VH-VL binders against Rho guanine nucleotide exchange factor 33 (ARHGEF33). Designs and how they scored, part 30

Target 1, 176 residues: Rho guanine nucleotide exchange factor 33 (ARHGEF33), of Homo sapiens (Human) (a8mvx0r265to440)
Amino acid sequence: KRQTVALELLESERKYVINISLILKIKATFQGSDGKRNSKERSLFPGSLRYLVQQHLDLLHALQERVLKWPRQGVLGDLFLKLTNDENNFLDYYVAYLRDLPECISLVHVVVLKEGDEEIKSDIYTLFFHIVQRIPEYLIHLQNVLKFTEQEHPDYYLLLVCVQRLRVFISHYTLL
Below, E stands for the ipSAE of ESMFold2; O stands for the ipSAE of OpenDDE; V2 stands for 0.75 times the mean of E and O plus 0.25 times the DockQ between their complexes.

## First folded at step 22 (VH-VL; framework fv_roledumab)

Design w4 (from j4 with light chain Q27S; at its last look DockQ between E and O 0.74; V2 from the best seeds 0.82)
Fold by OpenDDE, look of step 22:
Structure w4 (fold): chain C 176 residues (1-176), chain A 122 residues (1-122), chain B 107 residues (1-107)
Amino acid sequence: as target 1 above (176 residues)
Amino acid sequence: QVQLVESGGGVVQPGRSLRLSCTASGFTFSYYWMHWVRQAPAKGLEWVADISYDGRYKYYADSVKGRFTFSRDNSQDTLYLQLNSLRPEDTAVYYCARDSFYETGDDAFDIWGQGTMVTVSS
Amino acid sequence: AIRMTQSPSSFSASTGDRVTITCRASSDIDNYVAWYQQKSGKAPKFLIYAASTLQSGVPSRFSGSGSGTDFTLTINSLQSEDFATYYCQQYYSYPYTFGQGTRVEIT
């Protein structure tokens, strides 16, 4: 059961990362070759987006490796501790994303809805929202893994710390 | 082994159509954006089109818009490019290329096929 | 479309030489630049992405630098297998565009 929920986490991350690849393509669509378009680009998408996407991708690859090696190394907590520790800027960039997002959405509403294809119009807000909800989703997944982790398991304490850390983080930001 | 194999190239007259295929192996095809890039004889590389992992999004170069159609079948790990209303300037080796995002986080081209030659001549 | 201008178009070099190829973008594209190597009759090979990150498996003698509009590919010590045509590419905006290429020939 523990392996099953770990696999669910992996698949969730995979789906998430593949989906958010689209936001970068959309970004590329609206980035212009002139200064005016570039100015709009900076306003349409949070500056932290690229960093966050890279971090998620790195996490995905790490998760994939751990899940594939599950019988020998069924530990996930260390990955999330690293992701969310003070030495890592992931959560800081996440906060930056949240801070910038309202203005970006407002501008996207004006530009994308006027100039974008129907598919883009449909997906862009969903994609922004998926990024916002990813931290809460991590909490859910990690709680599920912890639920099936015995106290003697090396991942138990790591998961506990991660879960607590994420809970504290989420409690400080209303958008989460 | 990660591999892309193009097929369907040939010699055709102007105004005719041709369908190119690209078969992927060695990786999960449905995780990746895919591209077509072409190269005219003794010329440089030209991006032609890309398609999203699920086929919902397609982007085309202006030079081929309205004439070329991009599609994919993830169940068969195959990419298709329908070339309609062919012109002499479409003469080129056509390469299938994998978007590197899933691997690197950047939208470059990390895997290329060997290419298939399309010649449009009277 | 963003134009990528490479310089020079071609040049001759010897094994052991330090080789520098430049690519200039028509507008600021941050670090959204990739470099490729193409040998005669072969498909391009992926070398560098994000302007300066070396693709896995590529020799360390290759390096990339630059940000904004000016980018450089450097080969520290040219090897016999490095004689080829090199292309820069931007993926900052659609349509994706390549430089016209730089052919590195043997002296």
Scores: ipSAE 0.897, ipTM 0.946, lowest interface PAE 0.5, mean pLDDT 93
Fold by ESMFold2, look of step 22:
Structure w4 (fold): chain C 176 residues (1-176), chain A 122 residues (1-122), chain B 107 residues (1-107)
Amino acid sequence: as target 1 above (176 residues)
Amino acid sequence: QVQLVESGGGVVQPGRSLRLSCTASGFTFSYYWMHWVRQAPAKGLEWVADISYDGRYKYYADSVKGRFTFSRDNSQDTLYLQLNSLRPEDTAVYYCARDSFYETGDDAFDIWGQGTMVTVSS
Amino acid sequence: AIRMTQSPSSFSASTGDRVTITCRASSDIDNYVAWYQQKSGKAPKFLIYAASTLQSGVPSRFSGSGSGTDFTLTINSLQSEDFATYYCQQYYSYPYTFGQGTRVEIT
């Protein structure tokens, strides 16, 4: 049923957002040692991270309001249209994240290993990967919602556009 | 009714221990990082420690590191702060506070308890 | 640790006055600043985060500004309930730190 798969999307986003709150806290443990502006060009964490986290949080709040009061004509495609709109910078910041990530991984490896916290290094990499995989996961969730959406439903066209936009984005950027 | 209630404060001699508790209600406790902040009599606020939503990560102010231990029990919606090797300088009202990240995206403190007083003197 | 320095330490004012409190960080903290109000015998009350964003339910006479190292809290038309101590706080880097406080007193 449509409501069931919408609830799964909401719970997935909730778990995702709560989990990534950790990466910002870990970043805060290192920020006092970044040094001057010249040193900051080799930041340990992608520069778009805070913006992306805020966008994911905003989506979570919107999903909570929409899905928890799920009417018979529940619409959620508009939320993802807003997120993936050509005028929205969200996907552009994801591209920036993906481009920064290899260097960030290398720097975190050197810094964290030198400080002797192997468990925290593993957790940082896991968190980086969760962010990388979230766009493909949205595609899967929206395809499931679309599967149970009748052609006459007001959400049908919105979901089709969202799925198409996400497929195009993923095809241009091959990070899993 | 979002609420935090601290307990376990008291008067204790230097070198002794106390255990503070903070009980949460009215929100889903396991979504939030939580903090302890203290305030010495007629002084300003001092951050003491925080703990991750799942209890795995803990950070401490240097003044308490190695002496204080923060923990949480998500099944009881309760925080604990074990205060060991107490010093007169630890005399303060101790507040628990909720990290605002889940609400705002920023790690400020959006909900505070009323505090519990710890006095360390002979 | 990042030191937060507030000015002035106290401020005498009347209802209707514009009050400005400054907070300076010892190093660049972007906009990772919150402001709190504390009345005598009470817990702090959350006012502002991200230097300038008002928490829900906070009166619009409160405003915040700044980025980098210099931050301000402004009360544009002081009300009788605004006499309190105000704290800035950074959450950019561990350990999190507060300013010393600014007491706003009735003249």
Scores: ipSAE 0.804, ipTM 0.894, lowest interface PAE 0.8, mean pLDDT 88
ESMFold2 (binder alone), look of step 22: mean pLDDT 95; pTM 0.960

Design w5 (from k1 with light chain Q27S S93T; at its last look DockQ between E and O 0.77; V2 from the best seeds 0.80)
Fold by ESMFold2, look of step 22:
Structure w5 (fold): chain C 176 residues (1-176), chain A 122 residues (1-122), chain B 107 residues (1-107)
Amino acid sequence: as target 1 above (176 residues)
Amino acid sequence: QVQLVESGGGVVQPGRSLRLSCTASGFTFSYYWMHWVRQAPAKGLEWVADISYDGRYKYYADSVKGRFTFSRDNSQDTLYLQLNSLRPEDTAVYYCARDSFYETGDDAFDIWGQGTMVTVSS
Amino acid sequence: AIRMTQSPSSFSASTGDRVTITCRASSGISNYVAWYQQKSGKAPKFLIYAASTLQSGVPSRFSGSGSGTDFTLTINSLQSEDFATYYCQQYYTYPYTFGQGTRVEIT
């Protein structure tokens, strides 16, 4: 059962990463054609976006290796512990993303309204909020894996630490 | 093994149409953006178009906008490029290429087909 | 569209030589640069992405560098299989564009 919920996490990450590839292509559409390109040009997309996308992709590749060749003591907690470690700065880049997002949404609304393409506008908003929601979704997935993990399993305490770190992060940035 | 195979090239008169195909194998086709890149005889490479993993988004070089249409059928692992109102300057080898994003996080072209030749002459 | 200009257009070299190819973008593109190798009559082969990251299976004698507008591909000790045409490509913004190519020829 544990392997089954790990596969659900893997598939969720795969769909998430594939879906967010669109946001970088949409960004490429705007980087050469809109606004003033000078030292005062406001960013249409959060500056941390490319870094976050790379981290999510790295996680996907690690999950594919770990989950598709599930060993007798399949361990996932180390992957998320590494991701949430201060050494990696991953969560700090997520904070930067959250802080940039309201202005980015406002600017995208102005730019896309000018161009008149409502489908791109809707997709950008959806993608922006999928990234916001991904950290809470990781928490849910890890809680499900932990539910089917025995206390003696090497993953048990790794998952507990990961869950705690994600809860603390979410509590700090859902109260804003 | 990962492979892309183009077909549908040929010799046509200006103003006529051709339909190119590209069949993928050895990877999950629906995860990847795909591209067409062309190369005129004894010339450099020119990006032509790309298409999103689900086929919803398509981008074209200015030289082909309004004349070329890119599509994909994920159930058949196949790309299509409809070439309308062909001009002599469209004469080139046409390559399909896989976007590397799913592998690398960057939009380079990590897998190329062998190409199919399109010649537009009267 | 962002123009990519390669230098030199061609280069004569011998096995063992260090070869340096430069690519200049008409405006800033960060590190959104790839390099490809193409042998006569063949499809291009992917070498480098993100200006400096080698694709799996590419020999370590290849290296890339640069950011902004100026980029370099270096082949440290040229081998007989390295005689080919090399292209840089930007994927910073649409339309994606290639340099005109640099032909590395045998002396």
Scores: ipSAE 0.740, ipTM 0.878, lowest interface PAE 1.2, mean pLDDT 88
Fold by OpenDDE, look of step 22:
Formats: C-alpha cells, structure tokens, sequence
Structure w5 (fold): chain C 176 residues (1-176), chain A 122 residues (1-122), chain B 107 residues (1-107)
C-alpha cells in the first residue's frame, strides 16, 4: 500500500511537471519576438516561476529514482524535508509566486486573453492554479504515505515532520 | 537507448507535398515536447516547429506557417510533419529533436535524429 | 525574431588551444541559451543549456558563460574530436533561433 501511494505521488508530480512545462512555453510566446518587451510583458508571469519549475523537476527526478528503487529504499520523507527546509528557498519562492500572482493574472487577462489563441486562453488560469495548489497536494500525498507507514519505519518520522511543516506553512497563507 | 529516427525525405518538384515521420524509442514519448529543425545545404540550423506533449499546442516558424502541419501519435511514438506547397528554399535536412525540458528544465534540444533530406527542385 | 550573431564565422586552431566562440543576441534573453556541436554530415550534439550548464556526458573542457545579450562558448585545450561547427540557440522566445554557426577548423 505504501508503494501504491508513493507511485500515486510520483504520477501526480509527473503530470504536474509536464503541465507546467506549458506555462513556460506560453511565457516564451509573449516575451516578444523582436525584443520589444515592455514592463507589462515582464510581469505577465511571476519571477519565481523558473526557480519553482526547476525545483519541481528536481523533485520529480528524485521521486522517480526512489520509486524505482522502492524495494531497496522506500523512503520519501527526506526529499520533502530537503525541499521545505529553511536552507532551501523553495517555500520562499513559492510565497513570492503567490504574492505576484494576482497582478500577473490581471495582466494576463488584458494581454493573453486578447492576443492569445483559444487554447492558451483556456489553459493559462488552470496552470497558475495548479502551481498554487501543489503544496496542499503534497500534504495530501504525504499524509497518505504516512497513513500506511509503520512507526518503526525509517520514513515515519521524516514524513511526520514534513506533514507538520506543510500544515504550518499552509495555515499561514489563506490562498492555499 | 534513446533514439529518434526520421523518414520520408526525397526529391520533389515545387508545389508538391511530402510527409515526414519521426519515430521515438527508449523514452516515454508522451512526456516530451518535440521539434523539427532543418538545415539547408551548407547552411545553419533553422527551427521549424514544435508540438506539445499532448499535441494540443503547435508553434511554427513564419517561413512555414500555412504550409507545414505538425502532428504526433503518442500511441505509436511517432511525430509527423506534413510539408505542403514545397518551395526550393525548403530544401534541407530535416531533423527531429526532443525538447530537453523534462530532463533539464530548459527548452533546448537534447536528442536529435539523424535527419532526412528533402530536396525541392524543378 | 531574436537574432543570434556568432563570431567568428570560422577560424583555424590547433589541438591544445583555448578556443572562444561568441554569440550575441539582438535583445536581452537572460540565460536562455544553448550550444550545440555539429560534425560534418552528422546531427547536432547538445552541449550546454542555460548558458552555462554542461549537459551530462559532455567533457569538462567545454564551458559556457554569459547572460543578457553576450554569450561565450569556451573549449579549454582543444581536442582532435572538437573540430566541428558550433551553434548557439536561444529559447527565450518564439521563434527559437540559432546563430549562423562557427566552424572550427584544424590548422
């Protein structure tokens, strides 16, 4: 059962990362082909986006490796501890993302919805939302893994700490 | 082994059509954006088009817009480029390339096929 | 479209030489630059991304630097297998564009 829920986490992360690749492509579409960027174009997407995407990708690769090696090492908690550690800027950039997002959405509404194709119009807000909801989703997934983890298991304490950390974090931000 | 193999190139007259294929192996095709890049004889590289992992998004260079159509079949791990209204300036080796995002986080081209030659001449 | 201008177009060098190739973007593109190596009759090979990150499996003698508009590919101690044409590429915005290439020939 632990393996199953770990796999679910992996697949979730994979789908998420693949989806957010699209937002970068959309960003590339609106950065100006002739280098004529104005301040409005620069603010269509949060500045923290690239960093966050890279962190998610790194996590994905790490998760993939752990799941693949599950019979040898069924531990995931350390990955998320690292991700959410104070030494890691992931949560700080996430907060930055949340801070910048309202303005970005406003600009997207003006620029992308007017100039973008129908597909982009349909997906852009969903993509922004997926990023916002990713931390709560991690909490859900980790709780599920913890549920099927025995107290004596090496991952138990790690997962417990991660879950607590994420709960505290989420409690501080109403958008989550 | 990660591999891309192009096919479908040949010699055609101007105004004719050709369909190129690219078959992927050794990786999960549906996770990756894919590109076509071409190279005219003794010239540099030119980006032609890309397609999203699910085929929903397609981008084309201005030089081929309205004439070339990009598609993919994820069930067959195959990429397609339909070349219509071919012109002499379309003469080039056409490369299939994998977007490196899933691997690196950047939209470069990490895997290339061997290319297929398209010659448009009267 | 963003123009990528490489310099020089071609030059001769010897094994052991330090080689520097420059690529200039017509506008600021942050670090969204990749470098490729292409040998005669072969497909391009991926070398560097994000302007300065070496692709896995590429020898450490290759390095990239730059941000904004000016980028550089450096080969420390040129090897016999390094004689090829090199291309810079931007993926900052559509359409993606390449430099015109730099041919490194053997002296």
Amino acid sequence: as target 1 above (176 residues)
Amino acid sequence: QVQLVESGGGVVQPGRSLRLSCTASGFTFSYYWMHWVRQAPAKGLEWVADISYDGRYKYYADSVKGRFTFSRDNSQDTLYLQLNSLRPEDTAVYYCARDSFYETGDDAFDIWGQGTMVTVSS
Amino acid sequence: AIRMTQSPSSFSASTGDRVTITCRASSGISNYVAWYQQKSGKAPKFLIYAASTLQSGVPSRFSGSGSGTDFTLTINSLQSEDFATYYCQQYYTYPYTFGQGTRVEIT
Scores: ipSAE 0.888, ipTM 0.943, lowest interface PAE 0.5, mean pLDDT 93
ESMFold2 (binder alone), look of step 22: mean pLDDT 94; pTM 0.959

Design w6 (from j4 with heavy chain D99E; at its last look DockQ between E and O 0.81; V2 from the best seeds 0.81)
Fold by ESMFold2, look of step 22:
Structure w6 (fold): chain C 176 residues (1-176), chain A 122 residues (1-122), chain B 107 residues (1-107)
Amino acid sequence: as target 1 above (176 residues)
Amino acid sequence: QVQLVESGGGVVQPGRSLRLSCTASGFTFSYYWMHWVRQAPAKGLEWVADISYDGRYKYYADSVKGRFTFSRDNSQDTLYLQLNSLRPEDTAVYYCARESFYETGDDAFDIWGQGTMVTVSS
Amino acid sequence: AIRMTQSPSSFSASTGDRVTITCRASQDIDNYVAWYQQKSGKAPKFLIYAASTLQSGVPSRFSGSGSGTDFTLTINSLQSEDFATYYCQQYYSYPYTFGQGTRVEIT
């Protein structure tokens, strides 16, 4: 049962990482063209975006190794404990992302969609939102793994810490 | 194991068309952006086009825009490049290449085919 | 489009030499630079991404550096299999572009 919900997490991360690769490509269409545009055009996308995507990619690779080669008593909590640890910049990149996002949305609306392409507009907003919602999605996935984890299991307390850290983070930053 | 194999090159007259193919094996094709890069005889590398993992987004170099069309069939792990209105300047070895993003987080080209030669001459 | 200018265009060297190849971008491209090695009649081989990160399996005698506009590929203690043409490539902005190449030849 635990492996099944772990596989769901892995597949969701894979789809997420592949999907958000598009936002970096869209960003590349706006870089370097004018050359003299002020910081406002260079702020169309959060500055933390590249580093945040790299953290998600690193998690994907770690999940692939762990979940596809599921050991006898499979453990996931260590991976997310690493991501939510004070020594890791993962959540700090999310704070920076959330801080920058409102202005980025406003500028993308004006600059990218000035030519009236509703499909590109929809894709960009969907991608921005998808990144915002990824931390809440991790919480849901980890809560499901914890649901099928008995208290004596080596993963129990690791997952409990991770869930609590994510819950606190979501409470402080998702309300805005 | 991981491999890209191009085909469909040949000798054609100016103004004619060709369709290049690239078949992928040994990796999950639908995870990757794919590219075409060409190299004229004794010349450097020129990026030609890319296509998104799902085929929805395509970008082209100005030198081929409007004449070349890039597509993919994820059910057959195959790329296609339709080369229309060919010019002598299009004479080159055409490589398909896999973007490294899924491996590295960056848009370098980590897997290349051996190339297929397109010669455009009278 | 962003121009990538390599220097020198060619270079004669012996095994054991330290070789330095420079690549200059026509504008600031952060570290969005890759390096490739190409031997005659073969497809390019991926060496370095993000200006300085070695691809898995690339010998440690290869290194990259730079940020902004000036980038360097260094081969410390050149080996006989390293005689090839080297290309830098930017992936900061569309269209992606390559340098014109630097040929490293036997003296």
Scores: ipSAE 0.723, ipTM 0.871, lowest interface PAE 1.2, mean pLDDT 87
Fold by OpenDDE, look of step 22:
Structure w6 (fold): chain C 176 residues (1-176), chain A 122 residues (1-122), chain B 107 residues (1-107)
Amino acid sequence: as target 1 above (176 residues)
Amino acid sequence: QVQLVESGGGVVQPGRSLRLSCTASGFTFSYYWMHWVRQAPAKGLEWVADISYDGRYKYYADSVKGRFTFSRDNSQDTLYLQLNSLRPEDTAVYYCARESFYETGDDAFDIWGQGTMVTVSS
Amino acid sequence: AIRMTQSPSSFSASTGDRVTITCRASQDIDNYVAWYQQKSGKAPKFLIYAASTLQSGVPSRFSGSGSGTDFTLTINSLQSEDFATYYCQQYYSYPYTFGQGTRVEIT
């Protein structure tokens, strides 16, 4: 059961990362040769986006490796501790993303409505929202893994700390 | 082994059509954006088109818009490029390429096929 | 479309030489640049992404630098197998575009 929920986390991250690639493609679509667009483009997408995407991708690869080697090493908590610790800027960039997102959405709304394909119009807000919800989703997944982790398991304490960190973080931001 | 193999190239007259295929192996095809890049004889590389991992999004170069159609079958790990209304200037080696995003986080091309030659001549 | 202008178009060099190829973008594209190597009759090979990150498996003698509009590919000590055509590419915006290529020939 523990392995099953770990796999669910992995698959969730995989789908998430693949989906958020669309944001970058959409960004590339609206980044035009017009110098005037460059100044506007910085406003269409949060500056923290690229960093966040890379961090998620790195996490995905790490998760994949751990899950594939599950019989030998079924530990996940250390990955998320690293991701969410004070030495890592992930949560800071996440906060930056949340801060910038409202303005970006407003600008995207204007630009995409005028120039975007119907499919882009349909997907862009959903994609932005997926990023916003990813931290709460991590909490859910980690809690699920923890439910099936014995106290004597090396991952138990790590998961507890991660869950606590995420809870505290989420409690400070109403958008989550 | 990660590999892309193009097929379907040949010699055709202007105005005719051709269908190119690219078969992927050694990786999960459905995780990746795929591209076509062409190279005219003794010329440089030209981006032609790309398609999203799920086939929902397609982008084309202006030089091929309205004439070329990009598609993919993830169940068969195959990419397709339908070349319609072919012109002499479409003569080139056509490469399929994998976007490196899933690997690197960047939209570069990390895997290339060997290419298939398309010649359009009267 | 963003133009990528490589320089020079071609040049001759010897093994052991330090080789520098430049690529200039028609606008600021941050670090969204890749470099490829293409040998005669072969498909391009992926070398560098994000302007300066070396692809796994590529020799350390290759390096990339630059940000904004000016980018450089450097080969610190040219090897016999490095004689080829090199291309820069931008993936900052659609349509993706390549430089015209730089052919490195043996002296």
Scores: ipSAE 0.888, ipTM 0.942, lowest interface PAE 0.5, mean pLDDT 93
ESMFold2 (binder alone), look of step 22: mean pLDDT 94; pTM 0.955

## First folded at step 23 (VH-VL; framework fv_roledumab)

Design x2 (from j4 with light chain Y32W; at its last fold request DockQ between E and O 0.80; V2 from the best seeds 0.85)
Fold by ESMFold2, fold request of step 26:
Structure x2 (fold): chain C 176 residues (1-176), chain A 122 residues (1-122), chain B 107 residues (1-107)
Amino acid sequence: as target 1 above (176 residues)
Amino acid sequence: QVQLVESGGGVVQPGRSLRLSCTASGFTFSYYWMHWVRQAPAKGLEWVADISYDGRYKYYADSVKGRFTFSRDNSQDTLYLQLNSLRPEDTAVYYCARDSFYETGDDAFDIWGQGTMVTVSS
Amino acid sequence: AIRMTQSPSSFSASTGDRVTITCRASQDIDNWVAWYQQKSGKAPKFLIYAASTLQSGVPSRFSGSGSGTDFTLTINSLQSEDFATYYCQQYYSYPYTFGQGTRVEIT
């Protein structure tokens, strides 16, 4: 059962990472102009976006390696410990993302209104929101893995720490 | 064994149409954005178009916009490029290329086919 | 569209030489640059992304650097298999564009 919920986490991360690949492509439609760069379009997207995308991708690759070859005592907690560790910049970059996001949302309205493409505007908002919600989604996934992890399992304590760190992070920040 | 194989190139007269195909193998096709890149004889590389992993989004170079249509069939791991209203300046080797995002986080081209030649001449 | 200008257009070098190819973008593109090697009659081969990150399997004699508008590809100690045309490419903005190429000939 534990393997089943670990596979669900892996598939969720894969779908998430593939989905957010679109945000960088959409960003590329607004960047640059012949002979000049457009500072308004540059601020349309949070500055930490590329870093976060890379971290999510690195997590996906680590999950693929770990979960697809799942040993009898499979461990996931170490991956999320590294991600949520105070020495890692990952959650700090999420804070920066959250702080940049209100202006980015405001500017999307202005820029897309000029272009008139409502579908692209809706997709940008959806992608921005999904990145915000991914941390709460990780919490839910890790709680599910923990539910099927016995106290004697090597992963038990690691998962408890990860769940606690994510819970603290979420409680200290409001989501858009 | 990761590979891309283009087909459908040939010699056609200006104003005619041609359809290129690209078949993927050795990787999960539906995870990747895909691209067409062309190279005129003895010239450099020119990006032509890309298509999202699910086929919803398509972007085109200005030189082909309105004339070329990119599509994909994820059930057959195949890309299609419909070339309409062909001009002599469309004469090139056409490569399909895999977007490297899923591998690297960057939208470069990590896997290329060997290309198919399109010649547009009277 | 963002213009990518490579320099030089071609040159000759000997095995063992240090070769530097430059690429200039018409605007600031951060480090959203890739480099490719193309041998005559073959498809391009992916070398470098993010201006300086080597693709897996690429020999360590290749390196990239730069940010903003000016980028370089360096081959330390040129080998006989390095005879090829090299392209830079930006993926910062649509349409994606390549430099015009730099042909490296071994003499």
Scores: ipSAE 0.807, ipTM 0.896, lowest interface PAE 0.8, mean pLDDT 89
Fold by OpenDDE, fold request of step 26:
Structure x2 (fold): chain C 176 residues (1-176), chain A 122 residues (1-122), chain B 107 residues (1-107)
Amino acid sequence: as target 1 above (176 residues)
Amino acid sequence: QVQLVESGGGVVQPGRSLRLSCTASGFTFSYYWMHWVRQAPAKGLEWVADISYDGRYKYYADSVKGRFTFSRDNSQDTLYLQLNSLRPEDTAVYYCARDSFYETGDDAFDIWGQGTMVTVSS
Amino acid sequence: AIRMTQSPSSFSASTGDRVTITCRASQDIDNWVAWYQQKSGKAPKFLIYAASTLQSGVPSRFSGSGSGTDFTLTINSLQSEDFATYYCQQYYSYPYTFGQGTRVEIT
């Protein structure tokens, strides 16, 4: 059952990462050689976006390796502990992302609408939202894994710490 | 084991059409953006187009926009490039390439096919 | 479109030489640069991404550096199999663009 839940987490992460790849492509469409476009582009997307995407991708690869090569006692908590610890800038960049997001949304609205592409605007907003919601999604997934983890399992306390850390983080930011 | 194989190249007259195919194997095709890159004889590389993992998004070089159509069939692990209104300047080896994002986080080209030659001449 | 100016267009070198190829972008593109090797009659081979990260399986004698507008591919000790044409590429903005290529020939 733990393995099944871990697999669900993996597939969720895969789908998420593949989806957010689109945002980088869209971003690239606004970074043209026109100096004016460059200035606008910097404001359309949070500066932390590339870093966050890379971190999610790295997590995906780590999860894939861990789940597909599931050991006798599969452990996932260490991956998320590393992701969310103070030595990692992931959560800091996430906070930066949340901070910048309102302005980006506003600018996207103005710039993309002027170009007459409502579909692209919608996709951008959807992707922005997916990134925002990913931390709560992690909490849900980790709670599910923890639910099927015995106290004696090496992953138990790791997962507990991660779950608690994510709960605290989410409680501090209303956008989540 | 990861492989891309292009087909469909040939010799055609200007104004005619040709359809290229690229078959992928050895990886989960639907996870990746894909590209076409071409190379004219004794010249450099030119990006032609890319397509999103689900085929919803397509980007084209200005030189081919309106004439070429990129598509994919994920159920068959195959890319298609419909070449319409062909011009002599379209003469090139056409490569399909895998976007490296899923592997590296960067939108480079990590896997290439062997290429298929398209010659447009009267 | 962002122009990638690659230099030199060609040069001769010997096995064991340190080789440097330069690519200059027409604007700041951070580190969104890749390098490829292409041998005659073959498809390009992926070498470097993010300006300085070596692709898995590529020999360590290859290295990339640079950020902003100036980028460099270096081969520390040229091997016989390294004689080829090299291309830089930017993926910062659409359309993606390549340098003109640098042909490394045998002396």
Scores: ipSAE 0.918, ipTM 0.953, lowest interface PAE 0.4, mean pLDDT 94
ESMFold2, look of step 23: ipSAE 0.785; ipTM 0.890
ESMFold2 (binder alone), look of step 23: mean pLDDT 94; pTM 0.959
OpenDDE, look of step 23: ipSAE 0.892; ipTM 0.944
ESMFold2, look of step 24: ipSAE 0.794; ipTM 0.894
ESMFold2 (binder alone), look of step 24: mean pLDDT 94; pTM 0.959
OpenDDE, look of step 24: ipSAE 0.886; ipTM 0.943
ESMFold2, look of step 25: ipSAE 0.793; ipTM 0.894
ESMFold2 (binder alone), look of step 25: mean pLDDT 94; pTM 0.960
OpenDDE, look of step 25: ipSAE 0.889; ipTM 0.943
ESMFold2, fold request of step 26: ipSAE 0.741, 0.747; ipTM 0.872, 0.874
ESMFold2 (binder alone), fold request of step 26: mean pLDDT 94, 94, 94; pTM 0.958, 0.959, 0.959
OpenDDE, fold request of step 26: ipSAE 0.917, 0.912; ipTM 0.952, 0.951

